# VH-VL binders against Prolyl 3-hydroxylase 1 (P3H1): the designs that were tried, part 24

Target 1, 115 residues: Prolyl 3-hydroxylase 1 (P3H1), of Gallus gallus (Chicken) (q6jhu8r557to671)
Amino acid sequence: SHLVCRTAIDEKQEGRSDNSHEVHVDNCILNAEALVCVKEPPAYTFRDYSAILYLNGDFEGGAFYFTELDAKTQTAEVQPQCGRAVGFSSGSENPHGVKAVTKGQRCAIALWFTL
Below, E stands for the ipSAE of ESMFold2; O stands for the ipSAE of ESMFold2 at other seeds; V2 stands for 0.75 times the mean of E and O plus 0.25 times the DockQ between their complexes.

## First folded at step 17 (VH-VL; framework fv_ciduvectamig_arm2)

Design Cq4 (from Cp2 with heavy chain D106E; at its last look DockQ between E and O 0.38; V2 from the best seeds 0.00; counts 0 for: pae O 11.1 > 2)
Fold by ESMFold2 at other seeds, look of step 17:
Structure Cq4 (fold): chain C 115 residues (1-115), chain A 127 residues (1-127), chain B 110 residues (1-110)
Amino acid sequence: as target 1 above (115 residues)
Amino acid sequence: QVQLQQSGPRLVRPSQTLSLTCAISGDSVSSNSAAWSWIRQSPSRGLEWLGRTYYRSKWYNDYAVSVKSRITVNPDTSRNQFTLQLNSVTPEDTALYYCARDHWYEFGSKPYYFDYWGQGTLVTVSS
Amino acid sequence: QSALTQPASVSGSPGQSITISCTGTSSDVGSYKYVNWYQQHPDKAPKVLLYEVSNRPSGVSSRFSGSKSGNTASLTISGLQAEDQADYHCSSYTSSNTWVFGGGTKLTVL
């Protein structure tokens, strides 16, 4: 599990982690030009399911979105809302990213599961 | 802060097994955010990654093709260490051996590089 | 499987810019963003300068920059200083799930 908060002024998580909202896959390394996702370190290949739980919704931007393997063609978007949860399989079927927070602060819990 | 402390013999005869230990403080050998590597350095070959061990629901190993028939890297969770065994050594295995952490963070794009290194152990293989 | 090619040595005067190349293949540098640069002073372990081609860890001067084109990555050091005299190593991840290093480049500050 991981608590993440981002603001319009501070778009990076402070401390131990440099946070990017680029499109990625949770259990493999996405190569968008080759349209493949390769299960290799440093990827967490053991992740089977992912979930995001939004802790607030009083911000602008920060939308969670899915793409095709090209990392460009948006296939779905989740509007953030306090208490909303998004669950998805961690594999190459669900490349996803987070748009920049343009106003306020976004807080969410990320969870990963192995089966 | 993470520290890696190496130990092991510095002189090994040809055909014997080279064995080194890397003790970890400030992190766990079973951390799901790290892999634990051995890298060696010689004037003729430069830096050479040998192999690693890491835990992701179970233990995994990856080995360089140049040594994969002779190498074993094992974790020791009770002592928070990992070891290198390199069998059937020759004088070409003479090198400065390092252990290193290959660390990356969960969530989004992550760094993937060797961020902490042991002090190095010069191992000489000679009859 | 794959080895990376670096020049054996390079030199420059204080204040100049220098560039060190690292050439691999389509199975490593050409396909992966996991291309890193390490600086190594005498009798010290290597220390990361750049990761993922061009990103600087905290505490690394903006004088160090990186780029990649095709199968070749480049490290550029601007405003060369005496303390930059060291060995420089590139590394890349490979399609075989291994790391490979370049042969290293000795930088001499004249």
Scores: ipSAE 0.005, ipTM 0.599, lowest interface PAE 11.1, mean pLDDT 82
Fold by ESMFold2, look of step 17:
Structure Cq4 (fold): chain C 115 residues (1-115), chain A 127 residues (1-127), chain B 110 residues (1-110)
Amino acid sequence: as target 1 above (115 residues)
Amino acid sequence: QVQLQQSGPRLVRPSQTLSLTCAISGDSVSSNSAAWSWIRQSPSRGLEWLGRTYYRSKWYNDYAVSVKSRITVNPDTSRNQFTLQLNSVTPEDTALYYCARDHWYEFGSKPYYFDYWGQGTLVTVSS
Amino acid sequence: QSALTQPASVSGSPGQSITISCTGTSSDVGSYKYVNWYQQHPDKAPKVLLYEVSNRPSGVSSRFSGSKSGNTASLTISGLQAEDQADYHCSSYTSSNTWVFGGGTKLTVL
């Protein structure tokens, strides 16, 4: 479990598409070219489920999105809102990323569970 | 702030074992977000990654194929340090040796880069 | 020899752009996206310029940019400055869970 905050207050960069988290998988090392995810150390192979709890919603940008293994084809998107939680399995079925925060500050708690 | 302090002999005879130590402050050798690497540099070969040790529920090592038969990298949690031992050295092992933090992204399973480096130890292998 | 191939040297004049290549195989540069670039001034440890092909850590100038196509990664430095004179190293994570480096490129600013 970790508290994570990201901010855009030092520079106004409206319309930024930079990812604040590049697409990854939580328990394996994603190889987007080969369309595989390698579940070996130093990866955190013991993670079975992931969750993100958003602590605020007064910011712009920071969209959470899922992709195919290619790390490009978006399959779903979740807009952060205060009190919203996103839960997902930590494995190769859920590559995901977070887009840059363009205004304000996004704060969330990240959680991992081992079953 | 993380600091890496190297120590060890600077002259080693051929066929002996090269031993270096890297002391860590500002982080733990058992950190879940790091691995701990040795890298060397010479004019003829440039930078060369040698190997690492890291903790992910237990201790692991990975070694470069070029040195795999001769290298050992060990953690020491009580002194918060890690060591390099390279057996059966030859003059080709003469290089500037660095320890470095091999940083890993704790929110996903991916490597970053080497973000903190020791001061470097020039090791000469000769009679 | 080094696992990744870089030109031994490259030069350019102040204000110009230059590109340094880094060629490997499908088991390294052509595998994961974990390709990094380091700048090294004399008598200093390397300092990261780019990670994951094209991302800049905090404090790195936007004059540094990166790309990758197949087994070749590229570092581009625009608006060359005298302070850019240094050695540049690429690195790649491999499919065998190891790091490899290129042989290094000496950049001379004329």
Scores: ipSAE 0.669, ipTM 0.872, lowest interface PAE 1.1, mean pLDDT 89
ESMFold2 (binder alone), look of step 17: mean pLDDT 91; pTM 0.927

Design Cq5 (from Cp2 with heavy chain F107M; at its last look DockQ between E and O 0.74; V2 from the best seeds 0.63)
Fold by ESMFold2, look of step 17:
Structure Cq5 (fold): chain C 115 residues (1-115), chain A 127 residues (1-127), chain B 110 residues (1-110)
Amino acid sequence: as target 1 above (115 residues)
Amino acid sequence: QVQLQQSGPRLVRPSQTLSLTCAISGDSVSSNSAAWSWIRQSPSRGLEWLGRTYYRSKWYNDYAVSVKSRITVNPDTSRNQFTLQLNSVTPEDTALYYCARDHWYDMGSKPYYFDYWGQGTLVTVSS
Amino acid sequence: QSALTQPASVSGSPGQSITISCTGTSSDVGSYKYVNWYQQHPDKAPKVLLYEVSNRPSGVSSRFSGSKSGNTASLTISGLQAEDQADYHCSSYTSSNTWVFGGGTKLTVL
């Protein structure tokens, strides 16, 4: 499990900061060009289910979103709320990312489960 | 702050084994967020990735095809190090050898890049 | 899984833009988007400039940008400065779960 906190950024910053976490899959290596996800080491192939638990909700931005395998086409978005949990299968069905925090600080716990 | 400190002989005779050690501070050789690579650099070939070791519930290795028959990369968890052994060296193995952290994003399954490098060890293979 | 081809050298004057190419195969540059660029000054280890084709780590100037089309990736340096004089290396993750590097490009700032 991981405690993850991200804070708002200045839009004038030179660094790459549009997303807090770029789109990925939790148990395979996403090839967005070939639309395939390769489930081999060094990937964390033993992860079967993932969850995010939000610890606060007093921030703006930082939305959790799902995509198609292309890592571009957004298919769903979860509004952050304190105490909300988002659970999903760790495989290629669920590419996901986290958008930039635009105000305040987002904190969450990431969890992975092996069956 | 991660630091990689290399050690090992700088002169090796042809047909012998080149052995180098990379000591890790500020991270663990068994870290789930990393793999541990050896990379060499020469004027004729530029940078050349040789291989890595990493822990993902057990130990794995990946090796470049060019050296796969001669290379071994081993972790040492008790000393928090990893080693390179390259057998049957020739003068073509003369190069500046680096160890490097092959950083992985442990929130998801993707490689990043080599974010920490050792200081480099120039190894000459000569009679 | 194969060596990547870069031009051996490139030159430009201060303020110009230059582009360095990195050509591989469908098994590396044309496969994953895990294509990286490294800058290396004399007597120093390489340092990452771009990852995942076009992303800049914190502290890297926006003058560095990247793109990829088919089997070729490109690094563009805009507003060329004297400190940009260095060697530049591309790397790609391969379909065989290995890394490969290009041969390197020496950039001379005139």
Scores: ipSAE 0.611, ipTM 0.856, lowest interface PAE 1.4, mean pLDDT 89
Fold by ESMFold2 at other seeds, look of step 17:
Structure Cq5 (fold): chain C 115 residues (1-115), chain A 127 residues (1-127), chain B 110 residues (1-110)
Amino acid sequence: as target 1 above (115 residues)
Amino acid sequence: QVQLQQSGPRLVRPSQTLSLTCAISGDSVSSNSAAWSWIRQSPSRGLEWLGRTYYRSKWYNDYAVSVKSRITVNPDTSRNQFTLQLNSVTPEDTALYYCARDHWYDMGSKPYYFDYWGQGTLVTVSS
Amino acid sequence: QSALTQPASVSGSPGQSITISCTGTSSDVGSYKYVNWYQQHPDKAPKVLLYEVSNRPSGVSSRFSGSKSGNTASLTISGLQAEDQADYHCSSYTSSNTWVFGGGTKLTVL
């Protein structure tokens, strides 16, 4: 498991243009231009399923979202809530990212499963 | 705080092997979140990525095509360091050599950038 | 020769904007969004300015911006300041799981 926290920090948020986590795939290297995902090292090719467990919900922003392989077209969004879990296959069907946290701190546990 | 400290000779004769060492503090050479690269810089070619070593369930290497036949990058987990060996050097291998961390987050399978660099070692290949 | 092509030098006056180009191929700049820019002052190691084409890490001024079209990435520096005088390097991840760099651009602030 992997504990991850992101916080809104006024000074560090000033002038930033990035998401909390930019769009990626968990077990392959996404090529959004060619619409393919390359499953080879140094990617974490052994991941088969992913899960995110939210530890709190007292923040703003930080939405979890899925995209198509283009890394741009949003297909679904999950709002974090304390105790909410999001499970998905780790492969190319599920490119995803996390939007910037605009207030407070988002904490979650990431889990990966190998079958 | 991650720090990379380089060591090795500054003068190497043509046809010999250039060997450099990069000692890591504040991280592990076997970190699942990193790869460990050698990069060199010369006035004529600018920055040139040479190769890397990394651990993902086992050890892997990737090397630039230009040096692939002559290069070896090895980890040393006991000393928490990694080395560059470049065989059969010529004066064209004269450069400022850097080691650097090629960061990879556990959350996703994508490259980022070189976030920590060694201090640089100027290596001259000459008689 | 370098795998990515940058102009050897660029100059501008304080307050102006300048753009540095980085041209590669469909196997690097044209393939992935993993294109980075580094700033290097004399006798210092390079420092990342932008990653993934246009993202600024914390501590990098919003005067630095990036874009990409086809096989060419661009770094734009707005409101030039004296401390911007440095060498600028682009890099790209390749479809062969390697990194390549441009030849570097020396920026002179007049």
Scores: ipSAE 0.573, ipTM 0.857, lowest interface PAE 1.7, mean pLDDT 88
ESMFold2 (binder alone), look of step 17: mean pLDDT 91; pTM 0.933

Design Cq6 (from Cp2 with heavy chain N32Y; at its last look DockQ between E and O 0.53; V2 from the best seeds 0.00; counts 0 for: pae E 2.9 > 2)
Fold by ESMFold2 at other seeds, look of step 17:
Structure Cq6 (fold): chain C 115 residues (1-115), chain A 127 residues (1-127), chain B 110 residues (1-110)
Amino acid sequence: as target 1 above (115 residues)
Amino acid sequence: QVQLQQSGPRLVRPSQTLSLTCAISGDSVSSYSAAWSWIRQSPSRGLEWLGRTYYRSKWYNDYAVSVKSRITVNPDTSRNQFTLQLNSVTPEDTALYYCARDHWYDFGSKPYYFDYWGQGTLVTVSS
Amino acid sequence: QSALTQPASVSGSPGQSITISCTGTSSDVGSYKYVNWYQQHPDKAPKVLLYEVSNRPSGVSSRFSGSKSGNTASLTISGLQAEDQADYHCSSYTSSNTWVFGGGTKLTVL
């Protein structure tokens, strides 16, 4: 598990569109051009489920989102909220990323589970 | 801060085994955020990735096709180091050898880059 | 032969922009987005300049930018300075879970 905090750069970054975490999969290496996710070491293949626990919600941007394997077509978005948790299977069905934080600081705990 | 310190002989005769050691401080050879690579550099080929060892619940190795039949990279957890063994060397194996940390983004199963390098060991293969 | 093709040398005058190419195949540069660039000054180990095609680590000047199209990645250095004179290496993660490097490019600043 990891504690992560991401903050907007001190310069004004309102309207920033780059991602805080680029789209990835937790237990395989995503190849978005080939539309496959390769579940082999050195990937963390033993992760079966993932969770994100948000520690605050007083920021702008930083939305958590899911995509298709192309890493582009957004299928869902979760707005951070203090105490909100997002749980999902760690495999290729759940490519995901985090949009840039444009104001304030986003803090969360990442968790991985092996069944 | 992570530091990599290399040791080993600088002169090896043809057909012998080239053996180098890389000692790690500031990180663990069994770190989940890393793999541990050997890379060599020569004027004719530039940088050439040779292989790596890493721990992901057990030990794994990956080797470049060009050396796969001759190379072994082993960890030593008790000394916090890893070694290169390259068998049956020829003069074409003369190069500057580096060990390096292959940093991994362990939130999402993706490689970063080689962020820490040893000081380099110039190995000459000559009779 | 190196796995990735780079020009052997490139030159430019201070203040100009130069571009260094790195061409591979669909199994490396054209596969994953894990294409990196390293700068190497004489007698020193390489240092990362860009990763994942275009990302700059902390402390790397915004004069360095990167892009990728098909099987070719490019490093662009704008506002060329004397201290940019160095060797530049590309690397790519491959579909076989290995790394490969380009042959390197020697940049000469006039």
Scores: ipSAE 0.674, ipTM 0.870, lowest interface PAE 1.1, mean pLDDT 89
Fold by ESMFold2, look of step 17:
Structure Cq6 (fold): chain C 115 residues (1-115), chain A 127 residues (1-127), chain B 110 residues (1-110)
Amino acid sequence: as target 1 above (115 residues)
Amino acid sequence: QVQLQQSGPRLVRPSQTLSLTCAISGDSVSSYSAAWSWIRQSPSRGLEWLGRTYYRSKWYNDYAVSVKSRITVNPDTSRNQFTLQLNSVTPEDTALYYCARDHWYDFGSKPYYFDYWGQGTLVTVSS
Amino acid sequence: QSALTQPASVSGSPGQSITISCTGTSSDVGSYKYVNWYQQHPDKAPKVLLYEVSNRPSGVSSRFSGSKSGNTASLTISGLQAEDQADYHCSSYTSSNTWVFGGGTKLTVL
């Protein structure tokens, strides 16, 4: 559904920090302080499953990781690789983020499914 | 590039309805990555978020408690715009009114910030 | 008045650091991390400076930083410059799916 690319660049060129995608949930608004995820609009509540398909692997960093609801305790990590796919339920079971890309460019397709 | 262009009367009598329009270029009022807000500014209250309209498979509204009984925000997809209607105004509603894009991170489900603002419309409510 | 409390004014000399506070409640600043800061020069619309407490959009100087503790968020400006003289507004997303703003802070660079 979405083509997304993140590039490792110096801060002068981008003018922003090299932070990756911060931890979030795809179908609810994560409240990491209260350890809950609020499934109400404007959240995209109709998403039931998510998938990421990596289009390349010639970069460094950019690891995909899962956390607990606290958005801090990492529970799993997936290193991107060309043709690798990550599928997961879109709900509060799967808070996730992407670590900074330190060299090169990370490109992926994001997909969401409604049952 | 997204641009927001405001229009509407600048003088409104007490008890009447304040009505403003915000025309959108470079984006769609029905975009999933956005919500569309009205915000006003006065010396006594600073910035005050009033309400928004947005599309998430259907149309929704959220309104600030302070104005919820008097406010309506409507989209117009055919003209790619959204409107503010504030009923029963008093001199306390005198303010500089902005429309703004309420940007959302749609790879997940979280708000960003107001990234594009209209030029502002100073509305005076007086007899 | 405003939903979030900011000092009305703050001042500093060129080269110094200053901090502006934004205090809310457990239902806004203390609820989510969706706390933003906006800079506003005279006769212009506000412009985002920080989002999600501490993240800088493209084009924003690293001299601007943010933090949050409990119900209070803070904006720190280091290496003050004359162009930093402006109004600064905080905002927070609330547990009722609304936005609220602070009353604004006028920064004077001496």
Scores: ipSAE 0.649, ipTM 0.865, lowest interface PAE 1.2, mean pLDDT 89
ESMFold2 (binder alone), look of step 17: mean pLDDT 92; pTM 0.936
ESMFold2, look of step 18: ipSAE 0.413; ipTM 0.814
ESMFold2 (binder alone), look of step 18: mean pLDDT 91; pTM 0.936
ESMFold2 at other seeds, look of step 18: ipSAE 0.606; ipTM 0.863

## First folded at step 18 (VH-VL; framework fv_ciduvectamig_arm2)

Design Cr1 (from Cq6 with heavy chain S33K; at its last look DockQ between E and O 0.52; V2 from the best seeds 0.00; counts 0 for: pae E 4.3 > 2)
Fold by ESMFold2 at other seeds, look of step 21:
Structure Cr1 (fold): chain C 115 residues (1-115), chain A 127 residues (1-127), chain B 110 residues (1-110)
Amino acid sequence: as target 1 above (115 residues)
Amino acid sequence: QVQLQQSGPRLVRPSQTLSLTCAISGDSVSSYKAAWSWIRQSPSRGLEWLGRTYYRSKWYNDYAVSVKSRITVNPDTSRNQFTLQLNSVTPEDTALYYCARDHWYDFGSKPYYFDYWGQGTLVTVSS
Amino acid sequence: QSALTQPASVSGSPGQSITISCTGTSSDVGSYKYVNWYQQHPDKAPKVLLYEVSNRPSGVSSRFSGSKSGNTASLTISGLQAEDQADYHCSSYTSSNTWVFGGGTKLTVL
């Protein structure tokens, strides 16, 4: 489990990447060009389920979203709210990312489970 | 802060084994967020990734095709280090050898980049 | 025998923009988005400038930008400065779970 906090990036901040969490899969290495996800080491193949628990909701942006294997076609979106949890299987069914936080600070706990 | 300290002989005779050690401080050789690579550099071939060792529920290795038959990369958890062994060396193996941390994204399964490097060891293979 | 093709050298004057190419195959640059760029000054280890094609680690100037199309990635340095004189290396993760590097490009600031 991991506690993670991210804050909005000021337009004038130098040297900071403007990415939140780029689209990925938790237990396999996504090849979006070939539309496959390779489940072998060094990937974290032992992850079976993932969850995120949001600790606050007083921020803007930071939406959690799912995609197809192309890492481009959005299939679902979950808005963060204090106490909201997002649970999903860690495999290739659920490529996902997090949009940039545009105002305030997002804090969440990430969890992974092995069955 | 992570530091990688290299050690080992700088002169090796042809047909013998090149052996280098990389000691890690500020991180663990068994960290699931990392893999531990050897990379060499020569004027004729530029940078060349040789191989790595890493822990993902057990120990694994990946090796470049060009050296796969001759290379071994091993961890040593008790000393928090990893080693390179390259067998049957020739003068073509003369290069500046680096160890490096092969960093991995911890929220998902994807590589980042080599973020920490050892100081480099120039190894000459000559009679 | 480098797996990725870079020009051997490139030059520019202070204040100009320059672009360095890195061409691979469908099994590396054309497959994954895990394409990186490293800067290397004489007698120093390489230092990452960009990862995942275009992302800058903390502390890297916004003068460095990246892109890719098909099997070719590009590094652009805008507002060229004297300290940018260095070697530049591209790397790509491969479909075989290995890394490959380009042959390197020597940038001369005139």
Scores: ipSAE 0.671, ipTM 0.870, lowest interface PAE 1.1, mean pLDDT 89
Fold by ESMFold2, look of step 18:
Structure Cr1 (fold): chain C 115 residues (1-115), chain A 127 residues (1-127), chain B 110 residues (1-110)
Amino acid sequence: as target 1 above (115 residues)
Amino acid sequence: QVQLQQSGPRLVRPSQTLSLTCAISGDSVSSYKAAWSWIRQSPSRGLEWLGRTYYRSKWYNDYAVSVKSRITVNPDTSRNQFTLQLNSVTPEDTALYYCARDHWYDFGSKPYYFDYWGQGTLVTVSS
Amino acid sequence: QSALTQPASVSGSPGQSITISCTGTSSDVGSYKYVNWYQQHPDKAPKVLLYEVSNRPSGVSSRFSGSKSGNTASLTISGLQAEDQADYHCSSYTSSNTWVFGGGTKLTVL
């Protein structure tokens, strides 16, 4: 498990990479142009399931979202909330990202499981 | 604080093996979110990525096509370092050699960039 | 690995904006968003300026910006300063799980 905290000041933190996670897949390298996710090292091919557990909710931004393989077409969104958990399979069916935290600090625990 | 410290001979004769070592502090050569690369630089070719070693449940290597027949990159976990071996060198292998950390995003499978570099070793291949 | 093409040199005056191009192929720049830019001053190792086309690591000035269209990535430096005189390198991750670099661009501040 990994504790993740991201913090922001409105304008200064807008668009910074240390406050957002670009769309990716947890166990394969996403090629959004070819609509393929390559499950080969150096990818973390051993991750089978993922979870995010949010520790607070006193921030703005930081929405968790899923996409199709194109990394563009959003299919779902989860608003962080204290005590909310998001669980999903780590493979190509679940490309996802996190939008920048625009105010405050987002803290969560990331978990990965291997069969 | 991650630091990469290079060592090795700076003069190598043609047809010999170029051998360099990169010692790592502040991180592990077996870190699951890193790979460990060798990159060289010359005035005529600029920067040229040569290859890497990394641990992902076991040890792997990736090598540039241009050198894949001559290159070996090996980890040494007991000394927390990795090495470059480049066989059958010619004067065209004269370059400034860097080791670098190939950093990978820890929450998903994607590369970042080379965030830490060694100090560089100028290797001359000459009779 | 596919060589990335950069102009050998670019020049500009203080306060101006300049753009450096980096052209690859569909198997590198055109494949992934993992295109990076590095700045290198004389006798120093390269330092990352941008990653994933346009993202700035902490401590990198907002005067540095990036974009990509098709097989070509671009680095733009606005408000050019004397300290920006350096070599600039692009890199791209490839569809064969390798890195490739451009030939480098020498920026001269006039």
Scores: ipSAE 0.654, ipTM 0.868, lowest interface PAE 1.1, mean pLDDT 89
ESMFold2 (binder alone), look of step 18: mean pLDDT 91; pTM 0.933
ESMFold2 at other seeds, look of step 18: ipSAE 0.628; ipTM 0.861
ESMFold2, look of step 19: ipSAE 0.615; ipTM 0.854
ESMFold2 (binder alone), look of step 19: mean pLDDT 91; pTM 0.931
ESMFold2 at other seeds, look of step 19: ipSAE 0.663; ipTM 0.869
ESMFold2, look of step 20: ipSAE 0.607; ipTM 0.860
ESMFold2 (binder alone), look of step 20: mean pLDDT 91; pTM 0.934
ESMFold2 at other seeds, look of step 20: ipSAE 0.614; ipTM 0.858
ESMFold2, look of step 21: ipSAE 0.258; ipTM 0.763
ESMFold2 (binder alone), look of step 21: mean pLDDT 91; pTM 0.934

